# Designs tried in a protein design chat: VH-VL binders against q8d2j8. Part 4

Target 1, 144 residues: q8d2j8
Amino acid sequence: MNKFIKKINFIKNFSSCENWEEKYLYIIELGNKLSPFPEKFRKNSNLIPGCQNDSWIYLIYENTKKIKFYGDSNSLIVKGLIAIIFILHEDLKLSEILTFDVKPYFNKLSLTNYLTPSRVQGLSSISKFIKKSARCLLIKEKIL
Key: E = the ipSAE of ESMFold2; O = the ipSAE of OpenDDE; V2 = 0.75 times the mean of E and O plus 0.25 times the DockQ between their complexes.

## First folded at step 1 (VH-VL)

Design f2 (framework fv_cilgavimab; at its last look DockQ between E and O 0.03; V2 from the best seeds 0.00; counts 0 for: pae E 18.1 > 2, placed apart)
Fold by OpenDDE, look of step 2:
Structure f2 (fold): chain C 144 residues (1-144), chain A 121 residues (1-121), chain B 112 residues (1-112)
Amino acid sequence: as target 1 above (144 residues)
Amino acid sequence: EVQLVESGGGLVKPGGSLRLSCAASGFTFSNAWMSWVRQAPGKGLEWVGRIKSKTDGGTTDYAAPVKGRFTISRDDSKNTLYLQMNSLKTEDTAVYYCTTEWYDLGYFDYWGQGTLVTVSS
Amino acid sequence: DIVMTQSPDSLAVSLGERATINCKSSQSVLYSSNNKNYLAWYQQKPGQPPKLLMYWASTRESGVPDRFSGSGSGAEFTLTISSLQAEDVAIYYCQQYYSTPTFGGGTKVEIK
């Protein structure tokens, strides 16, 4: 189980950071709270294309209709960014994930202001991959 | 206080080799991307290469003029950055600076005093 | 690689007067996704290493006096010293970090 902070508290904490250094460290801290990534999920099919560093995401749709998010990266900062994206998707249904836009949150948090273009592109790639994964789950569960 | 101290510079003949060191202190070295920037006498600044943090893969990038001849490495246990220079050319003559790339953004926030490398026959 | 061109190569300005340094990039260093210019300015005094002055084209590094300001966007940038001081004698460099880092050729600022 991911030990993520609630979305609203994340936003408050992130916004309370005084400078990018604090934000950067907080992002890394969030990444360290990701659930261990099961090795069985570390497949090419779960590799996120377009990321500067090898990164993986896998979603599990449980019988309770809860979604478990798994993510990992060879980059510590990317792990943190994955964690942020997972936090933003908390309590969303699979169908809602398909239309969920993370951009407003990225703008609100100024998350993209202090990243390289490659990192920003990576964020977009992560978001797209999550949507793709959600779509696949919906099809598998015969919801779509 | 962040400190970067370069060493290992000196006189070397063309075709020779030299290894520079940069001793870092005052920050978590293992988390920092590190770069080398050089400056030929009376000339401008030229980026030489970088090494990422281990947590970001620890990979290296090099400028075209030094690719294949120079190797950047790091020993995080010693808080030391290295620049192995092989097949040195006269145009490699420069003061070599050790620099940090805080937040991996690509600009250089801290610089050492530099060490002079002179390649001459 | 993005080529950076500075002008002028040398500038002599009287004490208390404005100094203006220009920097042009061969392509835009403005990233559309975050509207940030990936451009930095450095100051190098004689016998010293470079010192970071400005990043994101117009954000002053900590400890940099207010008389230093950066402006511009896209591929044209300017570093301005509103009132030149004796300690400002140095060579100034622009540097883009939109892609592989590259520096301008430098502008030498002297007192007239």
Scores: ipSAE 0.020, ipTM 0.670, lowest interface PAE 5.7, mean pLDDT 90
Fold by ESMFold2, look of step 2:
Structure f2 (fold): chain C 144 residues (1-144), chain A 121 residues (1-121), chain B 112 residues (1-112)
Amino acid sequence: as target 1 above (144 residues)
Amino acid sequence: EVQLVESGGGLVKPGGSLRLSCAASGFTFSNAWMSWVRQAPGKGLEWVGRIKSKTDGGTTDYAAPVKGRFTISRDDSKNTLYLQMNSLKTEDTAVYYCTTEWYDLGYFDYWGQGTLVTVSS
Amino acid sequence: DIVMTQSPDSLAVSLGERATINCKSSQSVLYSSNNKNYLAWYQQKPGQPPKLLMYWASTRESGVPDRFSGSGSGAEFTLTISSLQAEDVAIYYCQQYYSTPTFGGGTKVEIK
């Protein structure tokens, strides 16, 4: 099984950037690859609390065995950070999302090295919101 | 920028064979589900088949009219999608488009410019 | 396979007027568990490949103008162009992705 291919490619590409300017541009590029956020779900219930920029996340469990992550932000860099968090959750089941911790990846890649305290809190808020959304999906689908 | 460039189209007689290629760039090809869609001249769109990413099993699906005659493959080291067409019929005359699927859903977000296959005596 | 039927086959509309394109599926493409309609719309301008306009029946793809809207549910769907522009001359296709992908026959939109 070649699980986590997008995660492996991300780690490789991000690590090969020579400076923080290249890393920032790569983060923005990843955000530009996010699918359009469904406008029906661009509402306050999907707005992430505690983020400096307006940011939305929506998770859906569809006809496949996969979870779809939608995300958007009015900031190019925050949208890119959302994309990275989605890559780190690649191929996880809902139950695995509940126990998954993104912090070791942030530290290993030095993602937080140049982020302000409010941006670090924003990343934590995004991660917490994803777990909350996954719990809501599990209850709705009555999987557990 | 995502780019998909098809090649290998041309004129072939009924019963013949042809292999199409699609060169991909601007995205992680190895993670993508890829499809072929065709359009007969002056006619509508018809899905031909798909190949899943290796991480999702690497399996293929085909539309009934081409099943058993067409084979989709990929070479992730070359970022290339292939369509091997055997036992060609005049009904296979079409522009063949290389497309990406949106993850594991079956709608098509990026399209190449297409390559024309003409099957006639 | 799910058969997709479009009407009309062609449509002539004056600039700035409303264009309405209908699409019917042979069975429902609404999945009850997620309450989503597995329906997409494409635009194909002369000499060009198709371009994705909408998915989930009513969600516009990035860069698609506000004048395009989708409606309907289950087995009946509509694409509406609220104020036709010269650049909207194209053939429009619906497509279901509930199962094996199938397309409607297309609707040609022309300026009257």
Scores: ipSAE 0.000, ipTM 0.504, lowest interface PAE 18.1, mean pLDDT 85
Fold by ESMFold2-Fast, scan of step 1:
Structure f2 (fold): chain C 144 residues (1-144), chain A 121 residues (1-121), chain B 112 residues (1-112)
Amino acid sequence: as target 1 above (144 residues)
Amino acid sequence: EVQLVESGGGLVKPGGSLRLSCAASGFTFSNAWMSWVRQAPGKGLEWVGRIKSKTDGGTTDYAAPVKGRFTISRDDSKNTLYLQMNSLKTEDTAVYYCTTEWYDLGYFDYWGQGTLVTVSS
Amino acid sequence: DIVMTQSPDSLAVSLGERATINCKSSQSVLYSSNNKNYLAWYQQKPGQPPKLLMYWASTRESGVPDRFSGSGSGAEFTLTISSLQAEDVAIYYCQQYYSTPTFGGGTKVEIK
């Protein structure tokens, strides 16, 4: 069982960080709490396009009611950003993931103020890739 | 207070090699993105390259004119940044500045005094 | 690469008078998602390293006097010194950090 901080607690904790150094370290801490990425899934089909550092996401059903999120990156900060995106999606059903918009959360947290344009674009790429992964999982569910 | 002290500059012949060092103090070096910026005599500023913090993968980026010839490295245990310059050209003659980058943003908040590299025959 | 162009190359201003330096980027450095202009300004005095004056186009670095102000958005930016002091004699550089860092050619500010 992976223990992730709940969305509301994440927002409170992140907002309570006094400066960018504290926020930066917190993001890295969140990445360290991700489940180990299975090497079986470390394939080009699961590689996120548009990220400067090699990054992977894979979604699978743990049972008929729970989605398991796997993510990894060669960059500790990008791994943390993947963890944040997973936290924002944790209580969503597969159909809800397809229409979920992360932008209001990024704006509320001023997260993009401390990132380069390429990293902000990376967040967009991660968000789009999780939707693509959800669509693939939905198709597998209906066909299988 | 933040201090950056460059060393290793000097006169070198075209095709030669030189290694610059930058000793850092007054901040958490291991968390900092570090860059080298150069300035040819009487000319403007030119970014040479950067090295990311270990927490950001420790990777390097280089400006096109130096790619394949220059290598940036760091020793976090010694709070020291390095620039290995190979296959030097007369166009590489410049004062080389060690700089800190504000996290991953690409603007430079602290600068060293610079060290002069002269490439001539 | 984004090309940065500064004008004028040099400027002579009387003490207490306003100095205006222009900077133009070959493409917009305004990122629409966060509404930030990825543009910084530096001051370099003879024999000294550059010193950061301004970032996000208009945010003064700590310790920089109020007479320095930045304005503009997108691809056209201005650094203004409202009342030139003797210690302001220097070369001023703009720099974009929207992509791989590039600097303008510099503007030399001298006393008239």
Scores: ipSAE 0.013, ipTM 0.646, lowest interface PAE 7.6, mean pLDDT 87
ESMFold2 (binder alone), look of step 2: mean pLDDT 94; pTM 0.950

Design f3 (framework fv_cilgavimab; at its last look DockQ between E and O 0.05; V2 from the best seeds 0.00; counts 0 for: pae E 15.2 > 2, placed apart)
Fold by ESMFold2-Fast, scan of step 1:
Structure f3 (fold): chain C 144 residues (1-144), chain A 121 residues (1-121), chain B 112 residues (1-112)
Amino acid sequence: as target 1 above (144 residues)
Amino acid sequence: EVQLVESGGGLVKPGGSLRLSCAASGFTFSNAWMSWVRQAPGKGLEWVGRIKSKTDGGTTDYAAPVKGRFTISRDDSKNTLYLQMNSLKTEDTAVYYCTTDLYWGEYFDYWGQGTLVTVSS
Amino acid sequence: DIVMTQSPDSLAVSLGERATINCKSSQSVLYSSNNKNYLAWYQQKPGQPPKLLMYWASTRESGVPDRFSGSGSGAEFTLTISSLQAEDVAIYYCQQYYSTPTFGGGTKVEIK
């Protein structure tokens, strides 16, 4: 658990970047602030399908009320995009993650305006994979 | 001020090899996607290939006519882009431009002056 | 790959007249998820490298005069110069960046 920025502060900081170069560097910076990815979780079951660069996500309870998000990628930009998706989900319960829609945030931040089609598809893949990971945690809790 | 300065062009025989360089300044080169675009004398523009930034995986893509013969590489410590051209054909005769998208996608916002490569016997 | 076709190959326009250049892609370059057209326009003057004029089909690059405008969506695009000036004599190219980049064949704009 490092100093992961809160959603409201992320939105403020990202919107304050004057141009795409600043936003691009900020995305990379966010990725660098992710907690180190534990090697024991770096396996095919946690590999995000459809990403051109190998990328991994794993969700686990840090305590009974707090979810820990682990993410990594061979691409620093994809790692940063993973970090952004985590920030948008940071304070949600598992059940809320399953129904959370990131699109309004992408639109307000104009995040997809400067991404190639393959990167936008990557964001979709990351979002879907987080929901899959949340479902797995819910099933293990026997909440469903 | 963004500057792209190309070098290495010249006359070469069919089947020969040549390496082009592009020295970049005025922007954060290590985070930029870089491309080569060529133009045969009196003809239109043809994209040759690109190299992504290390932050985007550092992968390369090539147009079909040059795939397997040309290799794009970069040295971020020197802010320099390279195009290694092997098995050159007369159809490769063109002015070769170095260009960048400065993080705005895959359109080309800055171009070098170009360097002429002539392949003839 | 996506094939880009421009028309006409050349046109002669009087100073102050409107110039219209067309660009057609072999498939749509509109990405539905962000509603953006991955299409750019370039200007090339004799002995010079190309210069970016427009991106996202209709967004002018900084410093480009407002007499230049881009329109269209999907697979059919137009670059318009509302009132041709002497400095606008050049060859104009469209380019898609929806997939690996490809250029149109160019349209030469000359004074009558």
Scores: ipSAE 0.012, ipTM 0.627, lowest interface PAE 8.5, mean pLDDT 85
Fold by OpenDDE, look of step 2:
Structure f3 (fold): chain C 144 residues (1-144), chain A 121 residues (1-121), chain B 112 residues (1-112)
Amino acid sequence: as target 1 above (144 residues)
Amino acid sequence: EVQLVESGGGLVKPGGSLRLSCAASGFTFSNAWMSWVRQAPGKGLEWVGRIKSKTDGGTTDYAAPVKGRFTISRDDSKNTLYLQMNSLKTEDTAVYYCTTDLYWGEYFDYWGQGTLVTVSS
Amino acid sequence: DIVMTQSPDSLAVSLGERATINCKSSQSVLYSSNNKNYLAWYQQKPGQPPKLLMYWASTRESGVPDRFSGSGSGAEFTLTISSLQAEDVAIYYCQQYYSTPTFGGGTKVEIK
């Protein structure tokens, strides 16, 4: 299980960083808190398209209606960004994920101002992939 | 205080090889994307290539004129950036600067004083 | 790669007068997601490395006098020195860092 900080605390901590280097290190730290990515999930079907580095995401929908998020990347910064996105999706239902927009949060944190265009595009790709995965789970569960 | 100090420049014949070094201090080198920029005498600035941080995969990019001949590498344990130049041409004559990339919004933009490479027969 | 074109190649301006340098990119360096132009301006004096003047097209680097300003968006950019000073004699370069970095050809600013 991911040991993520709560969304509200993440926002506070990130906002308290004094400079870009601190923010960068904090992002890396968050990535290091991702649950180990199961090798069985490291398939092309879970490979995120549009990322500069190979990255994977897999969602598990449990009988308890809880969603487990797994992510990994060959880039530590991308791992951190994945972690941030997971944090932002905390406590959301599958159906809510379909319409959830991370952009307001990234804007609030001005995170996109600190990333290259490619990295920002990567964030969008990650978000889209999560929505796609959520949709597939909903169909599988015969909710849609 | 941030410092970038280039070394290894000198006179070399066409077809020869030379290895430049850039010693970095005063910042977290391992986090930085590093580039080489050169400037021929009396000419403009020309981006040579870059190497990303290890956290971002440590991959390299090169300008077309040097691709296949130049190799950028880094030793984070020594806070040193390298430029291996092979098959040197007269047009490679330039002052070579090491610099941090304009990558982040609150980025650092540091430059060394440069080292002169002269390729002449 | 993105090609950067500066104009003019050289500019002679009287002290206290306005100097205007233009920079054009072969494609837009504005990123819609963050609405930032990945464009920088550098000043280089003889025997010195380049000095950053402007980033994000219009944000002045710390320590840069307010007579320097950057404007433009997309693929057209301008560096303006509102009142040229003697110490402003230098070569100025634009650079995009939207993709693999590339520099403009430079503009030599001299006193008329």
Scores: ipSAE 0.012, ipTM 0.599, lowest interface PAE 9.1, mean pLDDT 89
Fold by ESMFold2, look of step 2:
Structure f3 (fold): chain C 144 residues (1-144), chain A 121 residues (1-121), chain B 112 residues (1-112)
Amino acid sequence: as target 1 above (144 residues)
Amino acid sequence: EVQLVESGGGLVKPGGSLRLSCAASGFTFSNAWMSWVRQAPGKGLEWVGRIKSKTDGGTTDYAAPVKGRFTISRDDSKNTLYLQMNSLKTEDTAVYYCTTDLYWGEYFDYWGQGTLVTVSS
Amino acid sequence: DIVMTQSPDSLAVSLGERATINCKSSQSVLYSSNNKNYLAWYQQKPGQPPKLLMYWASTRESGVPDRFSGSGSGAEFTLTISSLQAEDVAIYYCQQYYSTPTFGGGTKVEIK
């Protein structure tokens, strides 16, 4: 199955939800599909700053050319938001992650209409942290 | 109203090069994936390649017959899609259509009128 | 690449009668996780570009008349024009977007 189909599937499924309750539950479902977060990466350096919920993100090369995204949160909805952000970044190179703008997707889906202001701020924090993590990994790649 | 206007078609010798342009209006070009699809005279449709939006990484993909010879690019400040065709062969003779993919699904919402490329001695 | 095969190559139908166009893919284009068929239909009149007619196998594009309907699943699909109008004379193409996009060879619909 082609990996761009996953983005299409997310957009169509989210848009097909009839109301905010269905959208909310779908976000939580996506979070539950995340890979288990490795406990050795559960460190303060991987905590997302400015997020009201304890949330972690870690990016690592799984093999020579594929980046694995790990994410977790003590909030089910924030964990789901992390999962959405990961779907949007699927198959991007590190350098592409640095310039990738999630805002058009948020606007198209009116994603923020279904979130509290603090969770909207959490989306920004998640996106910024992913870019920070990608910069760090890129620097390591260029050194090696 | 969505408009796509191709230009740059014409006669070219085998081994030559040609650049096609597609001027776009009536939608947010920078959010769209864009494709080229061609049709040889009296024949069916053949996908040539695609360029993703910058927000999706701006990457390109090509059909096997044109890979390494054709290059798709875009200029979001000019709302313009380009197709650079190198090492042209007689089998590249076709009408070339510019297409939009507004839902990022690789089915094509809007099509231009096409521009004819003829490759012959 | 997924090969798309259409049949018949051409058909002639009386005004007001039903036209049936078949499309077969070399492998399934159904994604089981969302239960959707990644198949589109296009209409192309002579001297004109193709026009999107249908997507997800059976969803009509905006402005497409109700007489057009799509059916099928997996690897076999049908486009039906329930009551042919003069304006429906065209070549019809199926296209899969499960993987690298590929088109069927086309089916020419004429008035008998």
Scores: ipSAE 0.000, ipTM 0.521, lowest interface PAE 15.2, mean pLDDT 84
ESMFold2 (binder alone), look of step 2: mean pLDDT 93; pTM 0.945

Design f4 (framework fv_cilgavimab; at its last look DockQ between E and O 0.07; V2 from the best seeds 0.00; counts 0 for: pae E 16.8 > 2, placed apart)
Fold by OpenDDE, look of step 2:
Structure f4 (fold): chain C 144 residues (1-144), chain A 122 residues (1-122), chain B 112 residues (1-112)
Amino acid sequence: as target 1 above (144 residues)
Amino acid sequence: EVQLVESGGGLVKPGGSLRLSCAASGFTFSNAWMSWVRQAPGKGLEWVGRIKSKTDGGTTDYAAPVKGRFTISRDDSKNTLYLQMNSLKTEDTAVYYCTTGYDFWSDYFDYWGQGTLVTVSS
Amino acid sequence: DIVMTQSPDSLAVSLGERATINCKSSQSVLYSSNNKNYLAWYQQKPGQPPKLLMYWASTRESGVPDRFSGSGSGAEFTLTISSLQAEDVAIYYCQQYYSTPTFGGGTKVEIK
């Protein structure tokens, strides 16, 4: 798993930002902490549909039952949003990812209050893509 | 203090070209979505186009009347926004405003320049 | 593109009286995911650029007097000046930013 800040600390840090500009910068900072995206994963099958900017996500299920999240985007902001989504999915099992809803967290953080409808839709697309990827991994591992 | 100062306006003949500049200060320009809005003499406001921040992909969008003729660009190292206007028409005559929003992710406009007049006439 | 229609085109109101400006969008600018109306109001005085008054339909921009208020949701919106002042003489515009930005045609507010 990527070495991200813990979910609880992320929420605290984000909530401590005084204005949207600070939040904006913090989001960018989180995106810059994403693990390098392996070029071999940068293919159409991992391209997230419905995003304003080209974005890719790939999940690796380790033998240790841990999930490694890889993400990238042509938008640094979107990279940051991907990082946030990864943070929110920390320590979840593949099966739990299938039912996990990020919306309550985004609402709690008021992230959607500053986004265009299309950007919000992009977030939804990212979440859905992660679920799809998790499902595929479950099938591959013969868990489903 | 946020400041936006437009320049480059003037008289041009139909079919001609003109390049407007907007010098920005008082905020982190590189993070801001920047827009052009124009106003024909005695008429209402019309959105011309927008360029997003590099951090948000740096993409541009244009209003239908100017698409294919106008190009918006930015030089973040100079805190400058540009509007390249080609194939100008008489109906392009307007005061052109440089604008930006405090919220970088929304297209409402907190800050405006004083505008620069572009007159397209034979 | 979302078409914005304002009414009336011009309005004459006595000092101290209420001024009401309406704005209609060709489609809803309310986003269900965040329950926000992507609607702004601007004031423009002669020889000046527009000034933001309201965003999210009803949130006043900093420094805007409380006699200005925005209301409405979906596709019908109203800007109200509860007690018109001399300095309020201007043209007012609504603008949606639900999709690519579009402005209303403007409403000229004058003193009767």
Scores: ipSAE 0.125, ipTM 0.735, lowest interface PAE 3.3, mean pLDDT 91
Fold by ESMFold2, look of step 2:
Structure f4 (fold): chain C 144 residues (1-144), chain A 122 residues (1-122), chain B 112 residues (1-112)
Amino acid sequence: as target 1 above (144 residues)
Amino acid sequence: EVQLVESGGGLVKPGGSLRLSCAASGFTFSNAWMSWVRQAPGKGLEWVGRIKSKTDGGTTDYAAPVKGRFTISRDDSKNTLYLQMNSLKTEDTAVYYCTTGYDFWSDYFDYWGQGTLVTVSS
Amino acid sequence: DIVMTQSPDSLAVSLGERATINCKSSQSVLYSSNNKNYLAWYQQKPGQPPKLLMYWASTRESGVPDRFSGSGSGAEFTLTISSLQAEDVAIYYCQQYYSTPTFGGGTKVEIK
């Protein structure tokens, strides 16, 4: 994201949308604000399994040991869903990511009410992949 | 070819109830968001409410004048949309149209039924 | 809710002449992130359901003659019939779908 968005600001903004069309457009807007995905990491090992749309996630420590989330998708709505999940994980430590559950937030916002069953399954796939990526990064840190 | 056929209109006294049906064909009904729009005789168009597809959560939204009195439902096995109207008032007198739009991003209405007349009169 | 105001309420136009119908919304219906105006136009003839003419303010629905055009952005929109035909006698409605759908009051177009 080029602009930091806290969980509370996202919840407020999403809840303020008048109807599903505004919510859907807001989701796409959030996806468009994701940082450019580094092309050197656009490879099959970072491809999310179980999504009908090609989608990539990559987690890395940056200079201050802050976790940077990169994500992309060839679907505008899936890219937006990735952005929302990143917002929900903002400021979490790696260990906290492993235990964090996005479902209560999605239920509170009724987000899954606006998604097809395939999109709900894709959301689960995104969440599982983030946890896998966080475990891998933790293992690399322990090796060092 | 898309067809929407409303039925169940008629004369009813204030405080009464009526259920409208809309038989749909020519498209995948289970994927569609469905709406009701009404038009009082000699007056303009008024959106009544919408039901989402089951795959999008199946939830409903209503215009303020009908909230709590009207219920939209669907039966995907019969390709049928319903409008249950309770506690009817004379201002509910209108032709009721069944409508659909395939574009889940937008609530414009590219297909309309012929309408069914509901008259609420003492 | 977004209030839609049409003008005029009625107009009479000679065959082959231009008819212009205005629609104003109480709030912008332009979503700047996708640059789309959430505005539709409908034609309704007596005893018939409404028929979609335009969506996204200026996109013509399939089968609608090219003498119909839509223009405007934000909160002010126009439907133009460049050369009025006898079959164009109808009531025309604008409708926003930026939020909870609302319709304008209608504009009756007649042959002068």
Scores: ipSAE 0.000, ipTM 0.488, lowest interface PAE 16.8, mean pLDDT 83
Fold by ESMFold2-Fast, scan of step 1:
Structure f4 (fold): chain C 144 residues (1-144), chain A 122 residues (1-122), chain B 112 residues (1-112)
Amino acid sequence: as target 1 above (144 residues)
Amino acid sequence: EVQLVESGGGLVKPGGSLRLSCAASGFTFSNAWMSWVRQAPGKGLEWVGRIKSKTDGGTTDYAAPVKGRFTISRDDSKNTLYLQMNSLKTEDTAVYYCTTGYDFWSDYFDYWGQGTLVTVSS
Amino acid sequence: DIVMTQSPDSLAVSLGERATINCKSSQSVLYSSNNKNYLAWYQQKPGQPPKLLMYWASTRESGVPDRFSGSGSGAEFTLTISSLQAEDVAIYYCQQYYSTPTFGGGTKVEIK
């Protein structure tokens, strides 16, 4: 299980960081809270396209119908950005993940203020890929 | 206080090699993207290349005129940035500046070293 | 590469008068996702390294006097010095950081 704080506490903590050095370190810290990524899921089908560093996301149901979010990256900052995306989505149902718009949160948190266009594009790629992963899981749920 | 101190400049003949160093202090070097910018005597600024932090993959990018001849590297344990220059041309004559951005992942440069002069001539 | 073109090459302005420097990029440096212009301005005095004046086209660096202002969006930008002081005599450069960094050719500001 990811050892995440609640969404509202994350927003408060991130917003209270005084400068980008503090935000940068906090993002890295959040990535360290991700559960270890199982090697059996480290496949091309779970590789996020468009990321400069190899990055993976995989979603699965646990026995209690609770969604488990797995993510990893060769970049510590991208790993942290994946963790942020998970924090924003962990309280949502699969159907809600498909329609959830992260853009207002990115704007509110000023996540893109200091990033180059390629880094901002990376955030977009992660956001799109979690929706793809949710669709795959939803199809399995409907078939079963 | 942030400081960047370049060294290693000098006179080199065309086709020769030279290695520049940049000693960094006053910030967390390992988290910073580092760049080299050069300026030929009496001319404008020209970006040479950059190296990203290890945290952001440690990748390098180069301007077209130096690609394949110059290599940027870093030693985070020594807070030092390097520029290895090979197959030097007279057009490489310039003051070479070590620079970084305060926000780590932007390529606007709020800190610059004093520069080190590289002269390539026979 | 994004090509940066500055005009004029040289500008002579009387003390206390307004100086304006133009910078044009070969493509837009405005990123739609965050509505930011990836453009910076630098001041360079003889024998010194460049000094950052502006970033995000119009955000003044800490310690830079209020007489310096940046404006513009997309592919056309200006740096304005509202009341030229003697210490403002320098060469000014624009720089894009939308892609791999490129600098304009510079504009020399001198006293008329």
Scores: ipSAE 0.006, ipTM 0.597, lowest interface PAE 9.9, mean pLDDT 85
ESMFold2 (binder alone), look of step 2: mean pLDDT 93; pTM 0.943

